# VH-VL binders against q9h9l3, part 244

Target 1, 176 residues: q9h9l3
Amino acid sequence: PRKMVAIDCEMVGTGPKGHVSSLARCSIVNYNGDVLYDEYILPPCHIVDYRTRWSGIRKQHMVNATPFKIARGQILKILTGKIVVGHAIHNDFKALQYFHPKSLTRDTSHIPPLNRKADCPENATMSLKHLTKKLLNRDIQVGKSGHSSVEDAQATMELYKLVEVEWEEHLARNPP

## First folded at step 13 (VH-VL)

Design ia83 (framework fv_fezakinumab)
Fold by ESMFold2-Fast, scan of step 13:
Structure ia83 (fold): chain C 176 residues (1-176), chain A 123 residues (1-123), chain B 111 residues (1-111)
Amino acid sequence: as target 1 above (176 residues)
Amino acid sequence: QVQLVQSGAEVKKPGASVKVSCKASGYTFTSYYMHWVRQAPGQGLEWVGWINPYTGDTFYAQKFRGRVTMTRDTSISTAYMELSRLRSDDTAVYYCARSNTYYYDSGPRFDPWGRGTLVTVSS
Amino acid sequence: QAVLTQPPSVSGAPGQRVTISCTGSSSDIGLGYDVHWYQQLPGTAPKLLIYDNSNRPSGVPDRFSGSKSGTSASLAITGLQAEDEADYYCQSYDSSLEGWVFGGGTQLTVL
């Protein structure tokens, strides 16, 4: 079988009024939740808004951060050819300027069986925090100091594992 | 409806630069990537690069790095491609084409295309 | 050179079926990237004909269909008509090149 990883990225605001989301941290975990990659990443543009409440990124994290071009190369080397799991994963791929094959992508914000298990409308986009609390009885993204992309990636993988068998069967019968 | 209108034909000498424009209308300019694709006379299609009009981020095919620059002006919904240090083999029709972004239910494909801008490089 | 391989030409008579192949590698079609097809009539810009392997945009007749298997894709045209004379290009994404790649194009002649 193809290897599976989960990814979660943190973005900071760059560009006019900080409206552009630029990659500032990326965490990748394997199927068992072990960390394969976790680095702070220096955007090529000036950071206007650290978005610390959400990202957990502070100026101190940028001092020895890996430049975007180098980090991107490392991350893509890990993702290429693997099934990649994420939550609202288009945002992560957009920040990476990366196009992962649709057939190897699993977005836990768009898996109807997962919403069904959480007693949520099948076509709604539910937050990672809500699904994790409902299905894993675990609180993530707690407090005001920002999110942990490692914690989010681990939770995302565990959520996918709840529906993996039925969803992979569905995808085999109904290729995207 | 949705349209991409490109600037007119250009004739340049080797070593010069050319800047082609592509004006979008009928949709939200910043919601889609803009690609540039060229076609030399009697030849096939060759991808040059893309720009994200929302961020200004660009990505160029290896062959064109160092010679191509893509920009946009969101106030007039216009994308630009500038190619410098022109060679005779840069003679081609240059197309702009819109693509969807990173959505699960559809892969990035080019729709619509501009009518093309002929750039002739000759001495 | 083109990254994806297509036959340079194909021909058929009105009402017949023709098939145009598009062969890639393990870094593009074989890696799972979707294949799109474009039709280019003489003197015009390319037009999207098939996207995501087998889907038709609004306005494209069902005589045009696409399929994908392994490292290759195929465009089938049934009930061939004179107005189908055009160049046809396949397109995918290549992970090694980090860019969109096209086939060399196939000229369809309706006899």
Scores: ipSAE 0.654, ipTM 0.866, lowest interface PAE 1.5, mean pLDDT 91

Design ia84 (framework fv_fezakinumab)
Fold by ESMFold2-Fast, scan of step 13:
Structure ia84 (fold): chain C 176 residues (1-176), chain A 123 residues (1-123), chain B 111 residues (1-111)
Amino acid sequence: as target 1 above (176 residues)
Amino acid sequence: QVQLVQSGAEVKKPGASVKVSCKASGYTFTSYYMHWVRQAPGQGLEWVGWINPYTGDTFYAQKFRGRVTMTRDTSISTAYMELSRLRSDDTAVYYCARSGVYYYDSGPRFDPWGRGTLVTVSS
Amino acid sequence: QAVLTQPPSVSGAPGQRVTISCTGSSSDIGLGYDVHWYQQLPGTAPKLLIYDNSNRPSGVPDRFSGSKSGTSASLAITGLQAEDEADYYCQSYDSSLEGWVFGGGTQLTVL
């Protein structure tokens, strides 16, 4: 069958008052949770706000970071032709300036059976932290020093695996 | 009403630059991407690139990299496309067109389109 | 040359059915990217006719329909009218080019 990977990106604030989200880290894991890619990424514009509480990114991470253009090329080579799993994945694709086919995209923030298993309203957008705690009994994004995109990508893949058979059958009968 | 109004026709000499404008109205300018598509007389449609008006980020088709620059001015909801080092084969109608910003969609559709700006490069 | 392949022309009589094909490759339509269709009347800008393979915008008659299978898509026009005489373009996204790609266009003549 078609290979599957999970992605999670961290963004920093650039532009006026740091309101623009620019890619600053990307992690990609395979079906088993093994890391395929994990790099700090240097935005092409000045970082105004590291958003460290959420991103985990600090000035020192930018010193040897991979330039955006190079990182993007590496990441797209991994994603192309694969089923890509993410949580609120449109934010990751937007940061990458990348259009992945809808038929090969799995967004764990918009899978009704997953919410149902978590005893949440089917059409609500639940956070990755909440779904992971409810369904995997695991605490992620702990503390105030920022998130681990590796941990988030691994959790996202494990969440998808809980509904994979049911959801893939649904998509085969009801193509997006 | 959602509307895209483009600047008027231009006539340029080979080697010159041209800057075409596209003024948006009837929607939040920074909430949608703006694309540029051209059409040579009697020929098909050719995608040039896009700009995110919120961030100023751009992406250009390989054929135009190094010659095209897309910018915007959010204070007047206007997008610009500048094409430099013009050749006779750059003669075309240049359209701006709006698209949604959801990257997990299979590739945005273009709606609405501006009426087009004819750029003629004299040979 | 256009990335997506369309026949250069198609013709039909009023009331007839015509079909316009759009053939891509494994890097665009075959990879799962959606196909959109535009109608361009003489001297006008293109207008969105079909989006996401088979959906119609408000105001587009139901005699226009779209489909997609494998590496190809198709636009069907039933009950052909004189006002349908126009150029029709398919459009998708190509992963290897990292850009939006168009078909070469099909000129529809109503006889």
Scores: ipSAE 0.529, ipTM 0.820, lowest interface PAE 1.9, mean pLDDT 91

Design ia85 (framework fv_fezakinumab)
Fold by ESMFold2-Fast, scan of step 13:
Structure ia85 (fold): chain C 176 residues (1-176), chain A 123 residues (1-123), chain B 111 residues (1-111)
Amino acid sequence: as target 1 above (176 residues)
Amino acid sequence: QVQLVQSGAEVKKPGASVKVSCKASGYTFTSYYMHWVRQAPGQGLEWVGWINPYTGDTFYAQKFRGRVTMTRDTSISTAYMELSRLRSDDTAVYYCARSGIYYYDSGPRFDPWGRGTLVTVSS
Amino acid sequence: QAVLTQPPSVSGAPGQRVTISCTGSSSDIGLGYDVHWYQQLPGTAPKLLIYDNSNRPSGVPDRFSGSKSGTSASLAITGLQAEDEADYYCQSYDSSLEGWVFGGGTQLTVL
């Protein structure tokens, strides 16, 4: 079988009024949930809004953070040739300025069987927090101090594993 | 109607710079990537790079890094490509082309294309 | 040289079938990246003909079809017509170059 990893990124606000999302942390876990990568990443642009409530990023985390260009190279080495699982993963790939093959991408925000198991409309985009609570009976992203991208990546992998057999069979019969 | 209108032909001497424009209409300019592709006379298509008009982020093919700069002006829905230190082998038709910005689409398709801008570099 | 390999020319008579190959490597088509095809009539800009390996944009007749297998893709044109005379280019993404790559182009002559 082709190796599989899950990714979750945290973004801070850069650009006019902090409306641009720039990569500030990335976590990657393997199939069993073991951490393969977890680094704070220094954006090349001035940070306007740390978005700390959601990102968990603070100015202190930028001290000794890995510069974007270096971090990107490290991350792409891990992702290349693997099945990559994420939740609303297009946001993570945008922040990385990376194009991963569609056939090797699994977005848990767009898997109809996963929504069906959660008693949610198949075509709705449900949050990671909601799906994790409904299907794994676990609370993630608790409190106001920011999210853990490691916790989010681990939850995302576990959610995918609930539909993996069914979804991989579907994709084999109906290539993207 | 989605349309890309490019600036007119340019004649430049070796060592000069050229700046080509591409004005978009008929869609939300910031919702799509703008790519630049060139074609030397009688030759094939060569990708130069892209710009995300929403963020201003750019990515250039390795061959052009250090010589190309892509910018945009969202107030007039116009993208620009500037190529510096021109050589005779930079003589080509330069096309702008639109693509989707959904990053997990593995290779965004180019549609529509501008009509092209001929840049001639000669002494 | 172009990163993706196409035959420089192909020819056929009206009503016949032709196929145009596009050969990549393990860093592009072989890695799973989709292939798109463009038609370029003389003196015009390229036009999207096939996207994501086998899908047709609105207005492209079903005489044009695409396929992909391993490190290669193919464009098939059935029922050749004089108006099909054009240059055809394949396009994909290459992970090692981190960019979009084109085939060298194939000139189709309808005899």
Scores: ipSAE 0.727, ipTM 0.876, lowest interface PAE 1.1, mean pLDDT 91

Design ia86 (framework fv_fezakinumab)
Fold by ESMFold2-Fast, scan of step 13:
Structure ia86 (fold): chain C 176 residues (1-176), chain A 123 residues (1-123), chain B 111 residues (1-111)
Amino acid sequence: as target 1 above (176 residues)
Amino acid sequence: QVQLVQSGAEVKKPGASVKVSCKASGYTFTSYYMHWVRQAPGQGLEWVGWINPYTGDTFYAQKFRGRVTMTRDTSISTAYMELSRLRSDDTAVYYCARSGSYYYDSGPRFDPWGRGTLVTVSS
Amino acid sequence: QAVLTQPPSVSGAPGQRVTISCTGSSSDIGLGYDVHWYQQLPGTAPKLLIYDNSNRPSGVPDRFSGSKSGTSASLAITGLQAEDEADYYCQSYDSSLEGWVFGGGTQLTVL
């Protein structure tokens, strides 16, 4: 068995017209929801679009933010060898320029039993907000000031726990 | 119709630099990582590094850091690898190869490969 | 030096079965990273033969198969044919090197 963590990242827009998603915050929680890592991260490129309504990132958060290269090293030390849970987690790995083993990755946006429990089509990609409301009766990402990556990581871990036994048995029989 | 077309063979003296090109066609150039892999005559495959054509971000194998530079030109869907301070043991066929841009997508498998560019370093 | 270990050569007769091993460590295959296999015919670029441990690209015959267990992977070739003479390379990702790693290559001779 391996230890398990959940991750959620916030991205800002860099590059032409702010179309590139660059890491600007990362939160990692353990199995019980305790925070292992939560830092604002300074992208190496000029920020064109803070995407504040979704990211919660503002210019003030970039003051004394951890440079990307240093933050990445810290984050990878936490993730390496662990089962990593996330929602649409490929976006987080892409922002980290990181290749986590597929067999140790759990994406709550692509777990058919989880959608089934939420009365959603099994192969649809449902938002974290919707699944959390339906299955945990909790409102996250409330308001217009952006999301809390800590809150999102905690919700993601709790959602995974609802299907953990069933899904781990499925993966043991049907290796990814 | 996905193709990677590489520049022609080069002969260089020790201490010189070489720049190899890899022109992509038949797919969205910025959606995939481009890797560089070399193979010395009669030897195995050795990974040099990757470039993300969308962002321009690069990552190099420890052995090549300080000597290799990877760049791209998105307007002509072309990736470049420049190796400086050449030694005779840099003589090799240099391949470009495509991989998925994030783990979930196409994965990090290398497909397709360019035909290779022979770089000979001798005096 | 190669990071993953393969036998330098294997041989078999037409119609026979051969298996090529690929041994890694706890930082690559043992950590859960997938193994890919490439076939390199003389004078040509490598071609993807097997990806994500056991999947075949379109056009690769089902007599080629892959498997993975623990820190090792294997490529099996059944019904050997003369055109299978080639070098075969395994590949994975190594977390400590943060890069792609290859086996040293195995030369297959069809007798």
Scores: ipSAE 0.644, ipTM 0.870, lowest interface PAE 1.6, mean pLDDT 91

Design ia87 (framework fv_fezakinumab)
Fold by OpenDDE, second read of step 14:
Structure ia87 (fold): chain C 176 residues (1-176), chain A 123 residues (1-123), chain B 111 residues (1-111)
Amino acid sequence: as target 1 above (176 residues)
Amino acid sequence: QVQLVQSGAEVKKPGASVKVSCKASGYTFTSYYMHWVRQAPGQGLEWVGWINPYTGDTFYAQKFRGRVTMTRDTSISTAYMELSRLRSDDTAVYYCARSGHYYYDSGPRFDPWGRGTLVTVSS
Amino acid sequence: QAVLTQPPSVSGAPGQRVTISCTGSSSDIGLGYDVHWYQQLPGTAPKLLIYDNSNRPSGVPDRFSGSKSGTSASLAITGLQAEDEADYYCQSYDSSLEGWVFGGGTQLTVL
């Protein structure tokens, strides 16, 4: 069986009016929730909007941040060959400008059994915060200090573990 | 209709540089990656690299790193590929091709392709 | 120097079935990356023929089909027609190279 990791990224706004989402932090945890990677990342373009209230990113975090291309290489090395779990993970991969095999990707925002377990419509897109509260009785993304990508990655992994057996069986019968 | 219109044929001497353009139309230029692929006469396809027109980020095949530069002008929806220190074995038809992201639009498949630009390198 | 391996040539008579193989490695097809196929008619640019292993873009007839298993992919053409004479290329992504890779191409001749 392949090793499983969970990823969560924080983005800042770059480009015109800060509408471009650029990677500014990435956290990766293993199956047990141990942190494998957690770095601030320096975008190649000027940051227009730190989006601090959501991202938790501040200007001071960019002083010694890892350049994007270097960070990307480090992250890809960790992800390659792994089953990667994330919430709305397409955003993370887009920010990384990276392509992970679909067969090795698990998006907790699109797992009907997970929504069912949370008494949510199976085809609805629920937030990580909501699912974590409902299924794990844990509060994440609280306060005004912004998100913790480590906390979010850990929560994502824990959520997936609740439906892992059922979902993996489903995917085996219905490969993407 | 989605179209990629490339610049005309080029003839260069060894050691020179060539810059090929690819003008996109019929879609949002910054929403798709732009790839460059070349094909030597009678040979197969070889991926050169890609650019994110939105951010300007580039990723090149190892073979071309240090010698290729990909850029874009979003105001005219045009991508550029410049290859320097040209050699005779750089003689090829150079194609631009569009792709999306796995989870967005058309995914990582190349569609459509430009008609190609012949670059001939000879002394 | 193509990363994916294809037979240099295949041939068939009109109406026959032909298959083109594409063999990769554990860092591309074998890792789970999808395979795409392109048709290149003589003197023209490549055209997308099959994407994501087995899907046909609009305008591609159903006599073209694709499959993938393990480290290999295959393109099948049934009811071979004269206009199918072309070069065919498979494509995937290679994690070790961090880039897209093509097969060496297969020249299909219709007898």
Scores: ipSAE 0.836, ipTM 0.923, lowest interface PAE 0.6, mean pLDDT 94
Fold by ESMFold2-Fast, scan of step 13:
Structure ia87 (fold): chain C 176 residues (1-176), chain A 123 residues (1-123), chain B 111 residues (1-111)
Amino acid sequence: as target 1 above (176 residues)
Amino acid sequence: QVQLVQSGAEVKKPGASVKVSCKASGYTFTSYYMHWVRQAPGQGLEWVGWINPYTGDTFYAQKFRGRVTMTRDTSISTAYMELSRLRSDDTAVYYCARSGHYYYDSGPRFDPWGRGTLVTVSS
Amino acid sequence: QAVLTQPPSVSGAPGQRVTISCTGSSSDIGLGYDVHWYQQLPGTAPKLLIYDNSNRPSGVPDRFSGSKSGTSASLAITGLQAEDEADYYCQSYDSSLEGWVFGGGTQLTVL
């Protein structure tokens, strides 16, 4: 009996010229869109670039942020054994330094039926914002003050639900 | 042309440390994890840990924590594994091996492997 | 001590079929992690033989095939050749150890 969750992470820039993406926030929602986890996370390395335009992270959010090692443990306890939905989810797993089973991973940036429903080329990698607007008639990631990872995780789950039946049938016939 | 070239054999006394190198060529060094795996004479493969050459992040198997340190030098596409406080049962061939970070591409399979570095710990 | 269980040896005559099993647990293969297989010829480094349960890298003959079910995986070798004599290792990822794990290895003898 495996349950399904959706995840979205926000990263800040660390390392030389801020080129390394380090986890700074993680949101996880259940199948119905209820928040299971939403915490600011303190990277172990010095933050060079908050990337606030995209991440929504500011210095104030780091004051009471959960240290990376502790947050990672909490997150992995939620993800283990579940079907995990995300958009370009490899970036989230990389930031978590985590290897989730491919058979339990659903990436809404790599589901051809979802692109087809959005009138997009089946093999193209479409943004979460575009797919959400086209298929759910909803604007997310509005403005230049950063994204809400809760909003993104909720949108990602709703997008997956649109193709869940047909995609699970496809995966049963064509295991990843 | 993807290759991993390892440093030569080492002979060490108990209590010493050893540092093995693995020079990568034919691919973007920072786009893949580098793993270390050892094999004692006549025994099986044992995973030691990984390093992400892009970030410098490392993760070690519990058995080796406190004794192993993995580093890299991106300017020469070389990964290093240093094992300290050597014991006779650390005698093994030490391999480096490449893997991907995530699914949908190269994935977490180990390919290619270096030819191995024999480390002998004897008095 | 290996985390994944393989028989220590298998044998067959040229032209025959052999199967090598790899048994894990609910924290690795049983959790859905893929299984990879490596061939190690005497005195050489391991070489990737099968990846993601059943896929072959370029240059690996179709005589080699892999499968996975539940907590176990299998490597099948058909039409055995003398040059198949080697050690074979399965590999997966274990969530409780947060690391890659190997089987103990199976020595294939071609009679």
Scores: ipSAE 0.740, ipTM 0.890, lowest interface PAE 1.1, mean pLDDT 91

Design ia88 (framework fv_fezakinumab)
Fold by ESMFold2-Fast, scan of step 13:
Structure ia88 (fold): chain C 176 residues (1-176), chain A 123 residues (1-123), chain B 111 residues (1-111)
Amino acid sequence: as target 1 above (176 residues)
Amino acid sequence: QVQLVQSGAEVKKPGASVKVSCKASGYTFTSYYMHWVRQAPGQGLEWVGWINPYTGDTFYAQKFRGRVTMTRDTSISTAYMELSRLRSDDTAVYYCARSGQYYYDSGPRFDPWGRGTLVTVSS
Amino acid sequence: QAVLTQPPSVSGAPGQRVTISCTGSSSDIGLGYDVHWYQQLPGTAPKLLIYDNSNRPSGVPDRFSGSKSGTSASLAITGLQAEDEADYYCQSYDSSLEGWVFGGGTQLTVL
């Protein structure tokens, strides 16, 4: 089988009125939840809005942050050829300016069996926090000081593992 | 109707630069990537690069880095491709083409295409 | 040269079936990237014919179908008609190049 990793990124606001989402942190964990990558990343554009409530990013984190171009190269080296798990993962791929194959992508916000196990409508997009509480009995993203991308990536992998066998069987019969 | 309208044919001497335009209409210009693809006479399609009109971010094929610059003007929904230090083997029809940004959006397939701009480079 | 390999030509008579192959590598089709197909009539821009391996845009007849297996993809055209005479190009994404790549093109002649 192909190796599997989970990813979660934090974005800050750049561009006019801070409306552009730029990568400011990326965490990648392996199947067992061990951290493979976790770096603060310096956007090439001026940061207008740190979005600290959600991102957990502050000016202090940017001091020794890895420049975007270098970080992107490191991250893509880890992701290439692997099954990549994420939650609303298209946002992470957009921030990375990266195209990952659809057949190797697992988005826990778009897996109907996962929603079914959580007693949620199969076609609804449920938050990572909600699914983690319902299915793993664990509180993540606690407080108002921002999210931990490591915590989010670990939770995402654990959520996927709950439906892995049945979802991989589904994908083998119904290739995307 | 979704349309991409390109500028007219150009004739240039070796060493000159050329700037081709692609005016989009019938959709939200900033929601899709714009690609440039060229085709030399009697030859196949060759991808040049893309621009994200929302951010201005660009990515160019290795062969064209240092010679190509892609820009856009969101006020008139127009994308531009400028190729410098022209050589005779840059003679080609240059197409613009739209794609979705990622598979959850509209997918990265190229649709529609502009009708092409013939650039002839001769001494 | 082209990154994806296609036969330079293929021919068939009206009503027959033809298949056009597209061969990639472990960094593109073999890595799981989708394959798209374009039809180019003489003197015109390419037109999307098949996307995401096997899907047809509105207006494309079901005589055209696509498939993908391993490092290769195929375009099948059944019930050949004179108006199908055109150049056909496959396209995918290559992770090593971080860009879109095309096949060299296949000229279809309807005899």
Scores: ipSAE 0.728, ipTM 0.887, lowest interface PAE 1.2, mean pLDDT 91

Design ia89 (framework fv_fezakinumab)
Fold by ESMFold2-Fast, scan of step 13:
Structure ia89 (fold): chain C 176 residues (1-176), chain A 123 residues (1-123), chain B 111 residues (1-111)
Amino acid sequence: as target 1 above (176 residues)
Amino acid sequence: QVQLVQSGAEVKKPGASVKVSCKASGYTFTSYYMHWVRQAPGQGLEWVGWINPYTGDTFYAQKFRGRVTMTRDTSISTAYMELSRLRSDDTAVYYCARSGEYYYDSGPRFDPWGRGTLVTVSS
Amino acid sequence: QAVLTQPPSVSGAPGQRVTISCTGSSSDIGLGYDVHWYQQLPGTAPKLLIYDNSNRPSGVPDRFSGSKSGTSASLAITGLQAEDEADYYCQSYDSSLEGWVFGGGTQLTVL
C-alpha cells in the first residue's frame, strides 16, 4: 500500500489588487494526523493582501519564513509517491506549481460518497468547515483570526478516512 | 472553436534572441496553462516550459533555465516565448499548446496545439 | 535522449493491427502519472489522440485505443488505414525532472 498524507495551504494575495494567490503557509500530516511539515513561506512577490481573516497570516509570520523555492522543494519531497488528500486540493497544487498524479490525489471537496454521508447533494462542492461539523461534529476555522492549516489538514484526513474503503474500491473499478 | 495562432518563421544568427507569439481564441485565456514544446528537424518533441496566464507564473525545464522567458498579455490573449543566446542546435519548430490546470476537467493533456513557428539559427 | 522509450518504427498493411509501446520508469509512469498519445501527420502539428491512458477525444475513431500497465503504456491501432501513416508520441510527467516528458516517437509506415 502507498503511504497517505493530507495537505492544507494558506495563501496570501499578490499581484494586481491582490488577486493572485501565493503560498504563505503549508501543513502536511500523516495518516494518523501527526505533523510532518508546517512552515510559513515567503512569497517571491510583494504581499498586497494578507487575507488574514481566512489565511491567519500576518506580517510577523513572514519574518524568518522559508523562501518559496526552498519550501517547495521540501514539500515536494514529502508528497512525491504518496496518496495526497486535500480539500479543493487543486488550489494547493496551483500555489505549489506542482502536478501530482491524479491517481494518487484525493479531493474531499469532490468525493460524492462523502457528500452523501453529510446529506448534501453528491455533486456540490461543500466547504471543509461544513463537512467537518456535519460528519465529525467538530468546529474548525473558528473565530476571525484566520484558519489553522494544521487543523484543516487533520480534519481533511479524518474526513477521507470515513469513505476510504468505499472510495478506494470505486477508484479501482473506475480509474480517474 | 478553440484556436492557437502562432507568429511566422524566424531566421536568426547565433547569439541573437527570438520571441515567438501564440494568440489564443475561443476560450477563457486565463483558465488554462500554456505550454511550449519544440521539435528539431527530424527529431522528437521536447517540452520547454509552461506559463499560467492568470498569475503570470512560469516553470521551465532545467535545460532552458537562464535562456528562456515566458510572458503573456491578457488584453490580447497572447502568450510569448523568448529564447536568448541562440545556438545552431536551437533550430526547431516551436509549438504552443494548451493544458488544463485541474485533474478533474480538462487535465494536463496538451490540446489544442498551435501550428508551430520554425526558428532557424544559422550564420 | 528521450525520457520515455518507444520503438523508432512500426509497420503494417491496411486492415492489420499494430501496437506501439511506451516504457517509462519509477519517476514517471511508474509513479502513477497518466500517459497521453499524440499523432503527428507529415508537416503538421501534433494532435491529441489518447489522453489519461485510454480516453479518446471527440472525433478520434475507436480503432485507436490506449492502455497502461505498471511502468509502461501502449497504443493499439486496429483496422490500419493509409491515412494513419504518421509519427506517434507518448507523453507523461516526470517527478524528478519536474516536467512533461515525451517518448522518442514511433514512425508508422502503412505498406
Scores: ipSAE 0.603, ipTM 0.848, lowest interface PAE 1.8, mean pLDDT 90

